VHH binders against UV-B-induced protein At3g17800, chloroplastic. Designs and how they scored, part 10

Target 1, 346 residues: UV-B-induced protein At3g17800, chloroplastic, of Arabidopsis thaliana (Mouse-ear cress) (q9lvj0)
Amino acid sequence: ASSASNDASSGSSPKPIAPLQLQSPAGQFLSQILVSHPHLVPAAVEQQLEQLQTDRDSQGQNKDSASVPGTDIVLYRRIAELKENERRRTLEEILYALVVQKFMEANVSLVPSVSPSSDPSGRVDTWPTKVEKLERLHSPEMYEMIHNHLALILGSRMGDLNSVAQISKLRVGQVYAASVMYGYFLKRVDQRFQLEKTMKILPGGSDESKTSVEQAEGTATYQAAVSSHPEVGAFAGGVSAKGFGSEIKPSRLRSYVMSFDAETLQRYATIRSREAVGIIEKHTEALFGKPEIVITPEGTVDSSKDEQIKISFGGMKRLVLEAVTFGSFLWDVESHVDARYHFVLN

## First folded at step 18 (VHH)

Design x5 (from m6 with S30K E31D V99I)
Fold by OpenDDE, fold request of step 21:
Order: structure tokens, then C-alpha cells, then sequence
Structure x5 (fold): chain B 346 residues (1-346), chain A 121 residues (1-121)
């Protein structure tokens, strides 16, 4: 009697498609569809948006009902606020689901939540470091800008992707979030650039000669757009901005951005919706956790208790490229949803 | 709308204690790192203390370490500053502020109207 050892196939719990778990009823529904029938997500989203619209309209009608007795006004306001918060959460999760769907369509797996590795090296970057699929998702002009962004983050190590660095997990998360915002910005600019290029209304006079002086100011503007968080500048280490300036390749899109007035630049650098901001925060927190932070008397984050992680420069490159791509997709889905639900406050 | 309302300020003698309260409304208070700031006459606003979103971490200016205690009750959407052994140098308008919702993205700071603390003989 040969005892067939039932190798209990440890059913590897299916790897989550995304690090953020959606919690709203709509979000849970969309999460299921993303796994089973990702092509149905757009249709499902439309239905959810219609429901949100109906809910919003019903709440608007109740505001005009002057007949609420004064004692119930507080309760009604509280209920209204709760409903609004629920709608906002639902909308955030809808946007997130659409971003995830875009990654799926591109056949790019999102990086999982960063956890301590069982790897003897202690490296956390267990995800694939191949980035070619991500690079191809962007216009050539946008990719040039992304490349420059990577050069600023990785510095001289951009050519040594196998090298491992020990870095604050918090700082990596900050770079990720900043890169998402940058991707959002770049997508918005690139869309306009591509339109103007097609219309042949681009200011043609890239006289090569003026590129030298504009490069210095362009670095400042880029730094201003990215350095909205002073702590992201600290990731680049005390490497004098002077040293990285020589490796920044001139890009057409950079010159185009430099042609913007300050108001336009600020507008383009700003995330339009609270929902989009919420997604960036929640997604980043899902990846890196939510550490307890406090501020020093100087106004900086106290990093004395930051968790240190080991990550390869290839792993970091993958994170940054995912982040900018996430931001790019976030712009697209926000615009798509806004056209239907009108939630962006212009 | 985000609202922060400070209370508990007043005039006290040196060596006495005060407890400031900041009542928060219109946002998810539990998600925010919060802080107390103060501004003395003719001086810049300075951080007095900060507290993490859960209350698990705190930080203090050196000038108030060992005397002041920042705390929060997320169930009541309230932050506190216990001020012991008050000194004339602690005389200022004290402000409650939001600092960070997420450690990864800087949010706009929201400020209360402030409460006056005067330490005089």
C-alpha cells in the first residue's frame, strides 16, 4: 500500500493586483471585476458613476427643502457630510481601479507592498526590474523628461543598476509620491505639447544658441515643481545640483515647459482634485506603510526613527518609472471621469 | 470646511500650569500629524510640539522639553497641550495646526485663530 503523500499544494494566495485594497462596496466590486473580467471595468465604472450622480442630485434637492425643523438641521448636515465623504471615497476607488486597469492593459504588474525580504541580502526589491514596457507607454518627449528625472534621483548610479543602497523607507516613499505627481504634471504638459505640435503652432525657434542660458532656469523650474517637498531634495543627497546639471539632456518638452508663464506652470503642477491627491497618498501608504512622523523645531520631518531598507538602483528605477506612469494614468482617468461626473473644481 | 479652534489660554503667574485644547472639525483628524505653534510679540512663529497621527510619537522644542506635553484624543477630534512650570518667555499666541496627512505628500497647513497665553507676575 504505497502511501501517496498528498502534496498539499500550498495554494499560493493570488498575488494582489495592486497594493491598495479597495473598501467601498463599489471598490470591492471593481476589484473583483479587475481580476475576473478586466475589460468590463469601464462599463462597471460608468454604472457606478451614474449611481454617484444620482446620489449627488438627490442630496442637492434636499438642501433646498427649507422645511427641515431647526433641531434636525445639525443631524441633516452631519448625514450630508457623511454621504459626501462616502461619495468621495467611492470616487477615489473608482479612479484607482481605472489606473490599475491601465497597468493591466499595458501588461505591467504593479510593485507589491514593500516588506522585509527573506533574501539573505536583505534587499526588498523582489519585483522585476525590467522597465521597457513602462518606457514605451510614454511619448518620446515625455520619456526624455522622465529620463532626466531618473538621472536626478539615481545620479551617477543610473548605469549601475545592480548596486544596492541602504535608504530610508520614508524617503523612498516620498520620492515615489513626488514622481507620481511629476508624472501627472508631465502627462498634462505632454498632451498640450502633442496637440500644439500637431497643429504646427509650437514656437519653432529652438535656436540651439539660447538653450545654454535657459538650461539653468529650467533646472530651477523643475526643481520648483518637484521640490514642493523639501525632503525630496534631500534624497538626491548633498550632491550639488551643479554636478547633476551636466547630465541633464536638453529636451523639447523641457523647453516647452520653460515657455509657460508662472501661473500656467503652477496650474499644471497642481493636482486638480482632492480625490487624485487622496489616491496618491493612499497608494503610496499601501506600498510603504504609514509611519508615525513628527516635526523637528526646524520644520523638517524627524527621520531619526526611519526604517532603513536595502534596494538596488534597478529596483529604485522601477519604482520611479512606475510612479511617473501611475501619475500619467491618473491624469487620464481623472479627465475621463470628470467628463462624466464633473467633480474637478476648475 | 477645516476648522481648528483653540481654547484654554489666559493670564497666569510664573510656575503655574495651563492646558490648551484644540477642537478639530471638517476633516479626518485621526489621519493628521498635528502641532502646536506659538508666536511671541515681535518674534517669528515657532513650533512648540508635534504629535503623530496616532499619538505614538511626539516631539518638542528644546525650550519646552520636560515642561510641556502634547497629546491627542482622536475619538474627540481634540489635541491638547499641557503646559507646566510656565515662564514669562512662554508668553505668546498659541496656534493649533495640521502638518501632514500623509508622510509622503505635503498638504496645506490649516491654522486655528490662536489663543493668548500670558505669563506675568
Amino acid sequence: as target 1 above (346 residues)
Amino acid sequence: QVQLVESGGGVVQPGRSLRLSCAASGFEFKDYTMGWYRQAPGKQRELVASISYSGGRTNYADSVKGRFTISRDNSKNTMYLQMNSLKPEDTAVYYCATIYRSPYLKDMDHWGQGTQVTVSS
Scores: ipSAE 0.812, ipTM 0.925, lowest interface PAE 0.4, mean pLDDT 87
Fold by OpenDDE, look of step 19:
Structure x5 (fold): chain B 346 residues (1-346), chain A 121 residues (1-121)
Amino acid sequence: as target 1 above (346 residues)
Amino acid sequence: QVQLVESGGGVVQPGRSLRLSCAASGFEFKDYTMGWYRQAPGKQRELVASISYSGGRTNYADSVKGRFTISRDNSKNTMYLQMNSLKPEDTAVYYCATIYRSPYLKDMDHWGQGTQVTVSS
């Protein structure tokens, strides 16, 4: 009696396409389509948006008709709030699915959730470090700004991509989220810049010469607008912001941004929708987890219990470029969905 | 709309105890790191204590460490500050605030209206 050893082929569960698992019915449906028929995602999204519109309209009609007795008003309001939250969640997941689709179209795999590696080196960056595909997704002017952003984050280590650093996982996540926001901002500005460039209406078309160094103050406001977390600047061990000023190459897009008034700059630096903010948070949390955070009396995050990870500078570069690209795509899909469902509060 | 409503303040003698409560509504309370702040007359607002979203982690100002205890009940959307061994220096308006929804992105802080705590002989 030959015991047929049933080699239960441990069917390696297919690697998820994205770190965030979508939970809403619409999100689950879109997740399946992303895997099986990614080309149908746009059509599926349209259908889901129509359903959301129908649901929103039906809720609006019920608000006007409800001579609801006073005791039921609280319950009705609670139900309405729950339904609104559900719609918001669905919308977030629709936006996320569209961002994931854009990465797929670009043949770029998203970095998986950061977990302890079985690698003997303890490195977490097991993903490919090739970034050329990501770099090509941006305009030359936008890429120049992204390069400057990378220089600020990696500093002198931009030339040493194989070196490994031990870094707070929380800090890496903060840099990632900030980079997503920066990508969102850059895409918004770049779209306007490219349009005005095409129309030949760019401000200051004449004298290339006198970019006087003096407008250092504007970079602080931009950093303040992008770095909602003051601690993101400290990623490169103690390098005073004063030292990075020399390597920032002047760029046309930078000059364009510097021409903005404070109100315009603030507007462009602000994420327009709650759904977009929610996606940034949830995606980052899916990558890096949600640690327990407390604040010091000085108003900073207590990092004393942060998990430390080993990551190469090449791995970090890949994360930052992905994050910026994610933000860029998020702007595009938010605009696309807003044109159809009108959810952005102007 | 985010609402934070503080209660439990009052006038007490030195060495006595008070318990402040903050009732939260209009947002997912369980997702937020929360905190208590205080502002004495003519002084800047200062952090008294913070608590993580699950309540598993807390932090305190040195001035209140060992005397104050921050806690939360996510099922009731309520945060608490137990204040023991009160001193005249603890006299201030105490504010409940949202701090972080995500550890990776700072959001706008929301504040309550505050509750007056007066410690006097």
Scores: ipSAE 0.773, ipTM 0.908, lowest interface PAE 0.5, mean pLDDT 86
Fold by OpenDDE, fold request of step 21:
Structure x5 (fold): chain B 346 residues (1-346), chain A 121 residues (1-121)
Amino acid sequence: as target 1 above (346 residues)
Amino acid sequence: QVQLVESGGGVVQPGRSLRLSCAASGFEFKDYTMGWYRQAPGKQRELVASISYSGGRTNYADSVKGRFTISRDNSKNTMYLQMNSLKPEDTAVYYCATIYRSPYLKDMDHWGQGTQVTVSS
């Protein structure tokens, strides 16, 4: 009796396409389509948005008919809130699925969740560090701004991508999230810029006039747009904010942003929808986890228990470029979905 | 709509205890780092204690350390502040607040209306 050794083929669970697992019925459905038929995702999303619209409309009608006895009003309100939260979650996941689809179309794999590495070096950046595909997804003007953003984050280490740094995982996640927001901002600005460029209505015409706009004022506005989080400092230690100003290349898009009034700048720097904010948070949490944070009496996050990770500057560059690209795509998909399912509160 | 409702404040003698409660509604309470703040007359608002979203981590101002205990019950959407060995210096309006939903993005803080705590002889 020959004992057939059942070689239990360790079915390598298919590597997830994205770090965030979608949980809503619609999100699960879209996740399946992303894997099997990514080209059908737009059509599937349209159907899901129609369903959300129907659900929203039905809930609106029930609010008007509320001859609900006083005792049941609280329950009905609670149910309505739950349904609204469910719709919001579904909408977030739809937006996420569309962002993922855009990465797939660009043939760019998303970085997986950052976990402790089995690598003897302890490096967590096991993902490919090639960024050329990501760089090509942006306009030349936008890419110049992205490059400047990278220079602020990586500092003098932009030329030494193989060097490894030990840094707070929380801090990396904060930089990632901030970079997503920056990408969102840049895409919005770039779209307007490109439109005005095409229409030949850009202020200051084609002349490459080297207006030496003094370096000093530009750093404050750029920091204001990026520094939604004060802790987003350069990964390179105590290099004074004064030193980073010299590495920022002048860009047409930067000059354009500087032409904005404060209100316009604030508007552009703000994420329009709660759903988009939710996606940024959930995606970042899916990548870096959700650590238990508390606040010091001074109002800062207590970093005393932060997990430290080892990551190469090339790995960090890849994360930042992905993040900016994610934000850019998030703007596009938010706009696309809002045109079909009005959810952005203007 | 996000609502935070503080309760349990009052007038007490020095050395006595109070327990404040903050009932949360209109948001996913379990996802938020929460905190207690206080504002004494003529002083700035200060952080008293903070608690992580799961309750697994807490922090306290030095002035209340060892006397106050922050806790939460996510199943009840309620945060608590046990205040022991109260001192006249603890007299303030105490506020419940949301601090962070995500550790990576700062959200708008939501505040309750506050509850008065008065410690007097």
Scores: ipSAE 0.814, ipTM 0.926, lowest interface PAE 0.4, mean pLDDT 87
Fold by OpenDDE, look of step 18:
Structure x5 (fold): chain B 346 residues (1-346), chain A 121 residues (1-121)
Amino acid sequence: as target 1 above (346 residues)
Amino acid sequence: QVQLVESGGGVVQPGRSLRLSCAASGFEFKDYTMGWYRQAPGKQRELVASISYSGGRTNYADSVKGRFTISRDNSKNTMYLQMNSLKPEDTAVYYCATIYRSPYLKDMDHWGQGTQVTVSS
């Protein structure tokens, strides 16, 4: 009687392509396509957007039916709200799927959900820290801005990528989310900049020489653009803007941003759609979890119970670059989807 | 549309108790960190208490600590503020507010219309 050792091949569950699991029927469908036939995702998305449009149009027609008896109005409103929420969720997941697809096309794997590591060092950054592929996805001008953003986050540790820090998981998540928003902003600005560059209509001409003096004011505006993300400033340990002035390289894109009026800057710094905001939140929550937070009387998040993680500065750099890239792709896909299914509130 | 409706305010004597309620609608209440704020005449609005999305964590201003209790019932989309041992200094308009949907991004705060609490002899 030969005991056939059933080698239960521990079927390594295929590593998820992305940390956020899509739940809507459309999202599940797109998730399957992302794995099996990623090149079909755009076509699948078009079909799903058409369906959303049809659903939206059908709901609009039913609102005009004034003849709903008063007792059913509440129910009808509730149903309408549920349907709207469902459409919004579907749209969020469509946007997410497209962002994931862009990472796949770039041959960049998304960082998995941050979990306690079995690594003896306790480091959570089990992902590759190689970032060259991410860096190449951006224009030179945008990358300069990203580099400055990294310098603000990592400070003097930019050169010591192997060193490990113990950091609040919540704070890391906040930096990630803020970096996504910054990437979104940068992509929007860069797109305009590149267009104007091509059209030779950029304000202030090509003279490289005079960029020395205005460095001090430029830090304030960058801080103002980033100041919309108080979480980034908090991570940098309140390092007075005075200390970072020397390492911020002048960039053409920075000067361009500095030429914006306050209204334009605010507009560009604002995420246009609720769906995009929802994706940023859900993706970040998928990476870092959703801790219970409360607010201090001073209006800050109470960090007294934050989970601490160990992460290398290389790992952090990878997260920030991914986040900025995610944001940049989110701008692209949002614009793409909005052109087909108008959902951005102007 | 996000709606927050405060109720339970009134005029009470010092040492008495009130229970405020905030009925939430038009959003996923269970996902939000919520809070109570108050604004006394001529003063800035201040946070009184905050509660996490599940209700598992709470925080209080020092001025109300031990006297006030914030709670929530996500099944009813309602947040409460139990106010005990009320003092004249607690006289204010009390506002219910959304604070955070996600711990990672601050969203726009939504506010109710407020409910007046007056503590007088």
Scores: ipSAE 0.778, ipTM 0.908, lowest interface PAE 0.5, mean pLDDT 86

Design x5 (from m6 with S30K E31D V99I)
Fold by ESMFold2, fold request of step 21:
Structure x5 (fold): chain B 346 residues (1-346), chain A 121 residues (1-121)
Amino acid sequence: as target 1 above (346 residues)
Amino acid sequence: QVQLVESGGGVVQPGRSLRLSCAASGFEFKDYTMGWYRQAPGKQRELVASISYSGGRTNYADSVKGRFTISRDNSKNTMYLQMNSLKPEDTAVYYCATIYRSPYLKDMDHWGQGTQVTVSS
């Protein structure tokens, strides 16, 4: 009738829920809550943000102590710098934990760290190839832009997802990070688009009635903004106006983005906080490693030790969709936390 | 704020040595690929040496290879340039600079104020 309780597997550690392991006391605490009681994460985050606020407020009082005369002034300045860095790291880890929570709520497992494969095929992509859950997380208009992004990255291989490529691990990580930044950008503009759409205040291009002259002007504005922001240019993949138009399906969100002036587009293409940039860097490094890279005297990256990996195009598609979704969630999480603990420069 | 402060420059005779230091603060020094650059009067700034975030890899301009050694101590947030067998052609202002934190994202370069090295008899 009843089976004896078996012991847990000996000597094995459980698989982590995210590739980046959190180091701060707050991050380690939130990591445990994410696994054991995920419904308590919002309350735990609020508690941690209150502690950060208290620490920051007490730092203001210590500023008055910096006027104490003598050689102790150098020590006080170094202590203040260390505490500010600790608060920043703690905040980064709180933000990361909230992004992970959003993936858990969506029932989407994050891809694990890309490591040397034990698979006889040599492929690193052991993760599921089905991406329907990821695709459904975005507005229809945002998804159209994501699909165009995938088409630019995968090209003709969009229709041959079982095909395998041998590709630089560093290059895959670069594509991943650029896709995170693109998702952040897309969510930011989509959020504005959806609000204006529901209020019926969209610019005159709300339909597809724009002339070729108006679309050419919008494309030129987009290209100029991409050229002035290297991170936006990275996820554009160097697409020209001709290549852009011939490979990309029409989208109302694309038309909306093309209607922005250059100043607005440049502002929206920028990641708002140092903490969000740090998360993108550390998450990408947790997935793909931190290579030992130097610059040659000619100014080029010395890539002589770049690892090659085998990955299916379906696996690559899954990575890019995760990256865009991560960026989208990061925008939401950053905004949510900033409202409660102000850290974003306006 | 991000700060890079060079020291150790001076006037020396040919064949002598100098050791430059670059003290870093305001960022996670241990995560950055770093470099030493120099600019001689009337010439463009050039990369002299670069060092990976851990110090495990280095690269040198041909004009200094075998004479100069770049190193770092991440516990002290300091990068060094040991300059041996100095020549008059090494006369320049030497700068330390960040190159990047991550090959996946581009950051803005940060530069020190420079330290003068003059090699003359």
Scores: ipSAE 0.460, ipTM 0.776, lowest interface PAE 1.3, mean pLDDT 80
Fold by ESMFold2, look of step 18:
Structure x5 (fold): chain B 346 residues (1-346), chain A 121 residues (1-121)
Amino acid sequence: as target 1 above (346 residues)
Amino acid sequence: QVQLVESGGGVVQPGRSLRLSCAASGFEFKDYTMGWYRQAPGKQRELVASISYSGGRTNYADSVKGRFTISRDNSKNTMYLQMNSLKPEDTAVYYCATIYRSPYLKDMDHWGQGTQVTVSS
C-alpha cells in the first residue's frame, strides 16, 4: 500500500491506527503487531486467547482450594473477582484489535479522534471519504437497510453532502453509538436471513420470485426496535419523518425483520456480551470524549453546555457508515472469538 | 447483582430538612448519570433531580429548584439529596435510579425500592 506518504520525515509523530489506545499488556502487544507485522495478528491473538483460557482454568483450581476448611472465603472471592475483571478487560482489547484488523484488511482507515482541524473552514471532517469501499462491505440486502438508516439521519440533505452544519459533538457521538449497535443488529439478522435463504425456509420458498405480503406484527416490532435507539430520530430533529422525500424503501431484509415476534427482535437488538458493550463505550468515548450528561424533568438530554463542531453532511455520512461497519465487524469478531474462548452468556 | 438502596426518609414538619442517601453496588457507579425520582399517591413518578457521572452538572425540577441539592461521592458509591424547606407537596416515595451508563448509552433499568418522605404538621 502507499500509505507511507512523502512527508518531510524524521521527528514526525506516527498517526494512531485507531482512536482507542489499548492499555493492557495484550492490547499493547497487539497494537504493535497490527502496525509492524499485521500478518502475525491471527497467531498473536490465538496465543493471547490460550493464555486467557489457562488463567481461567487455574482459577477453577483455586475454587476447589477454597472448599477446604480454614480458607478465607471473602479473600478468595475478592481475588477471583479481580482476576475475572482483568480477563474481561484483556478480552475487550483483543476483540477491539480484531475489529481494527478487519478495517485494515478492507483498506479502510478508522477516523481519528474528532477535533478541530488545521483546515481554514474549521470542519472536523478532513478524513478521506472512502464511502464506496464502506458501502461494498455489506450484502446488498443489508445495504438497503443502511441506506434507509442514512436517509433517516440526513433527511433532505441526502443529496447535498457538501453543505456544513454546526452541531453538538455529543449528539454526533450518540448517533455514532446508535449506528454501531444498529450495524451489530443488522449483521446478526442478515446472517440468519442468508442462512434461511440457503435452506429455503423463508416465506415463499424462493429467493425473490415471490413477493410475500408484509406482516402487520412485523411493523410494530420494527418500530419498537427503532425506538430503542432514540438518538437516530433526535439527530434528524424529527424532521426526516415529515416527508422531506424521506421514505423507507421496501427491502427483503426489512420484510424479514418485520416477520420477527417481539421476543426474537428484542433478543437480536441486544448486544450479547459485556465486552462488546464495553468496546462500543470506549471506542465512542475515544472518538467524541466523555462529556457530562444530565437530563431535564421532561426526560431529554440537557444540551445547554454541549460542545459544538462543524461537519459536512458527507462527513456525517462517512461516520455513520463507519459506525455501522464497526458494529457489523464487532458481531463477526465476537462470534469468532466465542467459538475459541467461550465468553458470551446468552 | 445491581442494588440501589435509599435511606434517610421520614416524617417531618413543613419548613424542615431531610437528607436522602442512595447506596449503590454491583456496577461501575462512577460512570453513570443518576437521578432522584418521586411518586406521590395517585400521581405519576417524576424526576426531581439528575446528576452527571462526576457530579459536575446537575438539573432540577422547577418545583424543587433552590430547595433541593443533589450530590454524589464516587469513592463511597453514594448519591445524596439534601431537601430543605420541605412542603406538604413534597410528600412522596423517593427513588434512586440509573439514567445513562455512558454519555452515549442510556440505561434506566435499575431502581431502588424507595424511601417514604412525609411532610405534615
Scores: ipSAE 0.711, ipTM 0.894, lowest interface PAE 0.7, mean pLDDT 80
Fold by OpenDDE, look of step 20:
Structure x5 (fold): chain B 346 residues (1-346), chain A 121 residues (1-121)
Amino acid sequence: as target 1 above (346 residues)
Amino acid sequence: QVQLVESGGGVVQPGRSLRLSCAASGFEFKDYTMGWYRQAPGKQRELVASISYSGGRTNYADSVKGRFTISRDNSKNTMYLQMNSLKPEDTAVYYCATIYRSPYLKDMDHWGQGTQVTVSS
C-alpha cells in the first residue's frame, strides 16, 4: 500500500500585483491582462476608451430628446447619473491599470496592503526596502526635490533606515497620499522644466553659480504644494521648519518652482481630474484601509483612535518613494488618457 | 451635482427640542464624513457635530455635547441632528456639509443653504 503523500501544494494564491482590486468590467478585464499579457494593456485601454466615448456620445444624443414626459424625467436623470458614475469608475480603473503597468515595466512591485505582521518585531514593512529602481525613474532635478521631501518626512532618521518607529496608520496613509500628490505636482513641473531646459529658455539660464541660499521661502512653497493636508507637517514631530534647514539641498527645480506666480503654482498643485483624485483615495485606502474619522471643533481629524503600526524608516522611505512615483505616473497616464478621451476639466 | 437640503428648523422656546434633517443627493453619501455647522448673527461659522461615513463615530462641540445627537441613515441618504434642551445661544443658521470622502485626502466641502433655528422665550 504505497502511501501517496498528497503533497497538498499550498497553492500560494498569487500575490496581487496591486493593492486596489478593480471592480468594473473594464477594470477586471485589464487586471487579467496585467497578469497574463501586460504588454497588451495599452491596446486594451484604447479599446475601453473607445467604448467609453461611444457610451458618452450615446447619452448626449438622448439629452436632446426634449420629449420625455415629466414623470420620466426623474428616472431618466437617475439613469443618466448612474451611467455617468459608471463611466467615471471605469475611467478611474483604467488610469489605475496604466499606473500599475508602469510600475511593472519598471520592474518595481507595489507595496501590498498594510496588515498586521506575523513578524515577532511587529513590523508591517515586509516589503523590500531597496529603492534604487524607484530613484532612477526620475530626472536628476526631480530626484533632488524628492530627496528634500524625504528629508522633511524622515528628518534626522534618513541615516538610520533600520530603526523602527511606532506611528499612526492613518498618519502614514496621509503622508502617502500627500506624497502621491507631490509626485503628481513634481512630474508636471519637471516636464515643463525639462522642456524649457532643452529649449534653453529657462529663467536665469546663464549663471549656474548663484545658488543664493534663500532657504526660508522654499518651505513655504512645499507647504503650499502639500498644504491640502496640514497634518502631514505633524509627521515629523513638532520640529520647527528651522531645524530641518541643514539637509535641504538647493535644487534647480526648486528655484524654478519659486519663479512661478501664485496662480501657476496653485494650478500645478491641483489635481486636474476627479478620476485622478479618486484613484489616489482608493489606492491609499486599499493600502491602509478606510478608518472611521470625525472632525474636531478645530477642523482637524480626530486621531485619538488611530491604529498604531510599527514600521522601519527604510520601510517609510520605500512608501514615500513609491507614492511620489505613483503620482508621477498618474500625471503621465492622465495626460495620455485625456488626449484620447477628453475628461480633464481645464 | 452635489445637493444638500436642510429641513426641520423653526422657532422654539428654551428647553424644547428640534430635529434637523439633511437630504443628500448627487454623490455617494455613504462614503463621506459629514457634519453640521452653525452660524449665529455676527459670529463665525462653527462646527456643531461630525459623523463618520458609517455613523460609527461622532464628535461634538463642547457647547452642544450631551444635548445634541448627530446621526445618519445611509439607506436614505439623510443626516440628522437631534437638538434637545435648546438654549437661546443655539439660535443660528444650521448648515449640512460634506467633510471628507477619504481620511487621507481632504476634499472640497459642500454646503447646504441652511435652516434657521431660533430659540426665544
Scores: ipSAE 0.763, ipTM 0.903, lowest interface PAE 0.5, mean pLDDT 86
Fold by ESMFold2, fold request of step 21:
Structure x5 (fold): chain B 346 residues (1-346), chain A 121 residues (1-121)
Amino acid sequence: as target 1 above (346 residues)
Amino acid sequence: QVQLVESGGGVVQPGRSLRLSCAASGFEFKDYTMGWYRQAPGKQRELVASISYSGGRTNYADSVKGRFTISRDNSKNTMYLQMNSLKPEDTAVYYCATIYRSPYLKDMDHWGQGTQVTVSS
């Protein structure tokens, strides 16, 4: 009867729950709990955070010992740096495990590492194209912004899900990472928007439904937050950042973002922690690899030897929705953990 | 914290060779795409050569192709520029710089302070 514990596996290969494999002792422990007893992950994380706090408190005591005459200051400094790096790597893996848990709670499998296809069509997208679960995970206002983001990436092909494009694997990874950062940003601003909406009791009616000029200015502002990578626009056929009424639908959240001063918008567009940045990098590298990259004398990435992949527009839509959801969950997880184990600079 | 230190510059006659070194510390050198840039007096800084994180790919400006060779030794956290058949037009301050750690997310660029190369009779 031991086979009943594994009867959910595909039989041809066990499906990993996430593309990034965790390497720290805490990460490996949490990976096992995620598979065997996912309901215990919050308690296991709390235990690991308490251990990290104890280790950090011990470092505070050792800084006093480094002030004592006869202490090798160079050796102490090197050891302290190594221990801080180990704590940071452990914390990254705890955060990643919590993001994976949120996907498991939503009954959404993360896309596996993208590899060369044995499929006769050559497509790499083996994952389901149904996205209803991912779409339900966001507020209606946030989803409107996500829909606009998809329209910018996919263009007019939102209804042409079975069509296949050949595109650089590197560019797909760049779009994925940018979409993670966008989801992080969107959740951050949406959280503030939802709180203000609740506190005012009033529905979403506002005078921020402005003229097309203000929509153009607002579009440029939030496009700057999304377009931190120049290559993101290339997948959608080079859609202009000034696409307005025909490509992007007005939304209350978009108007809310347009009301921010430049300082607030820049702060919200910034990933708050090194740990969150590291997670985005490592997760994206686990999905798409780390290609050999060089720069041309013109300052652009030399794409002449990029691996090409075939992916359907439905597969791409699923990938982008996962990325935005990942970023949204990362914001929540980062905030939750920071309340218990302070590590965020802001 | 992050530190890039160039060395090997100097004054040489046309047709001679120099080898520049860039010693890196304070970051994971082996993860970065790196480059050599140069800036002649009154000119914009230009990319001379770039090298991928493992050293498996390189790219060169047309003005130095065939004469300059970029390389790296990740065990020593050092990047090199072998400069052969030097011309007066190669006179510039040469900088090493990080370009990318991740092809998916752009990091802040880090630059050395530069080393002067002067090619004159």
Scores: ipSAE 0.512, ipTM 0.812, lowest interface PAE 1.2, mean pLDDT 79

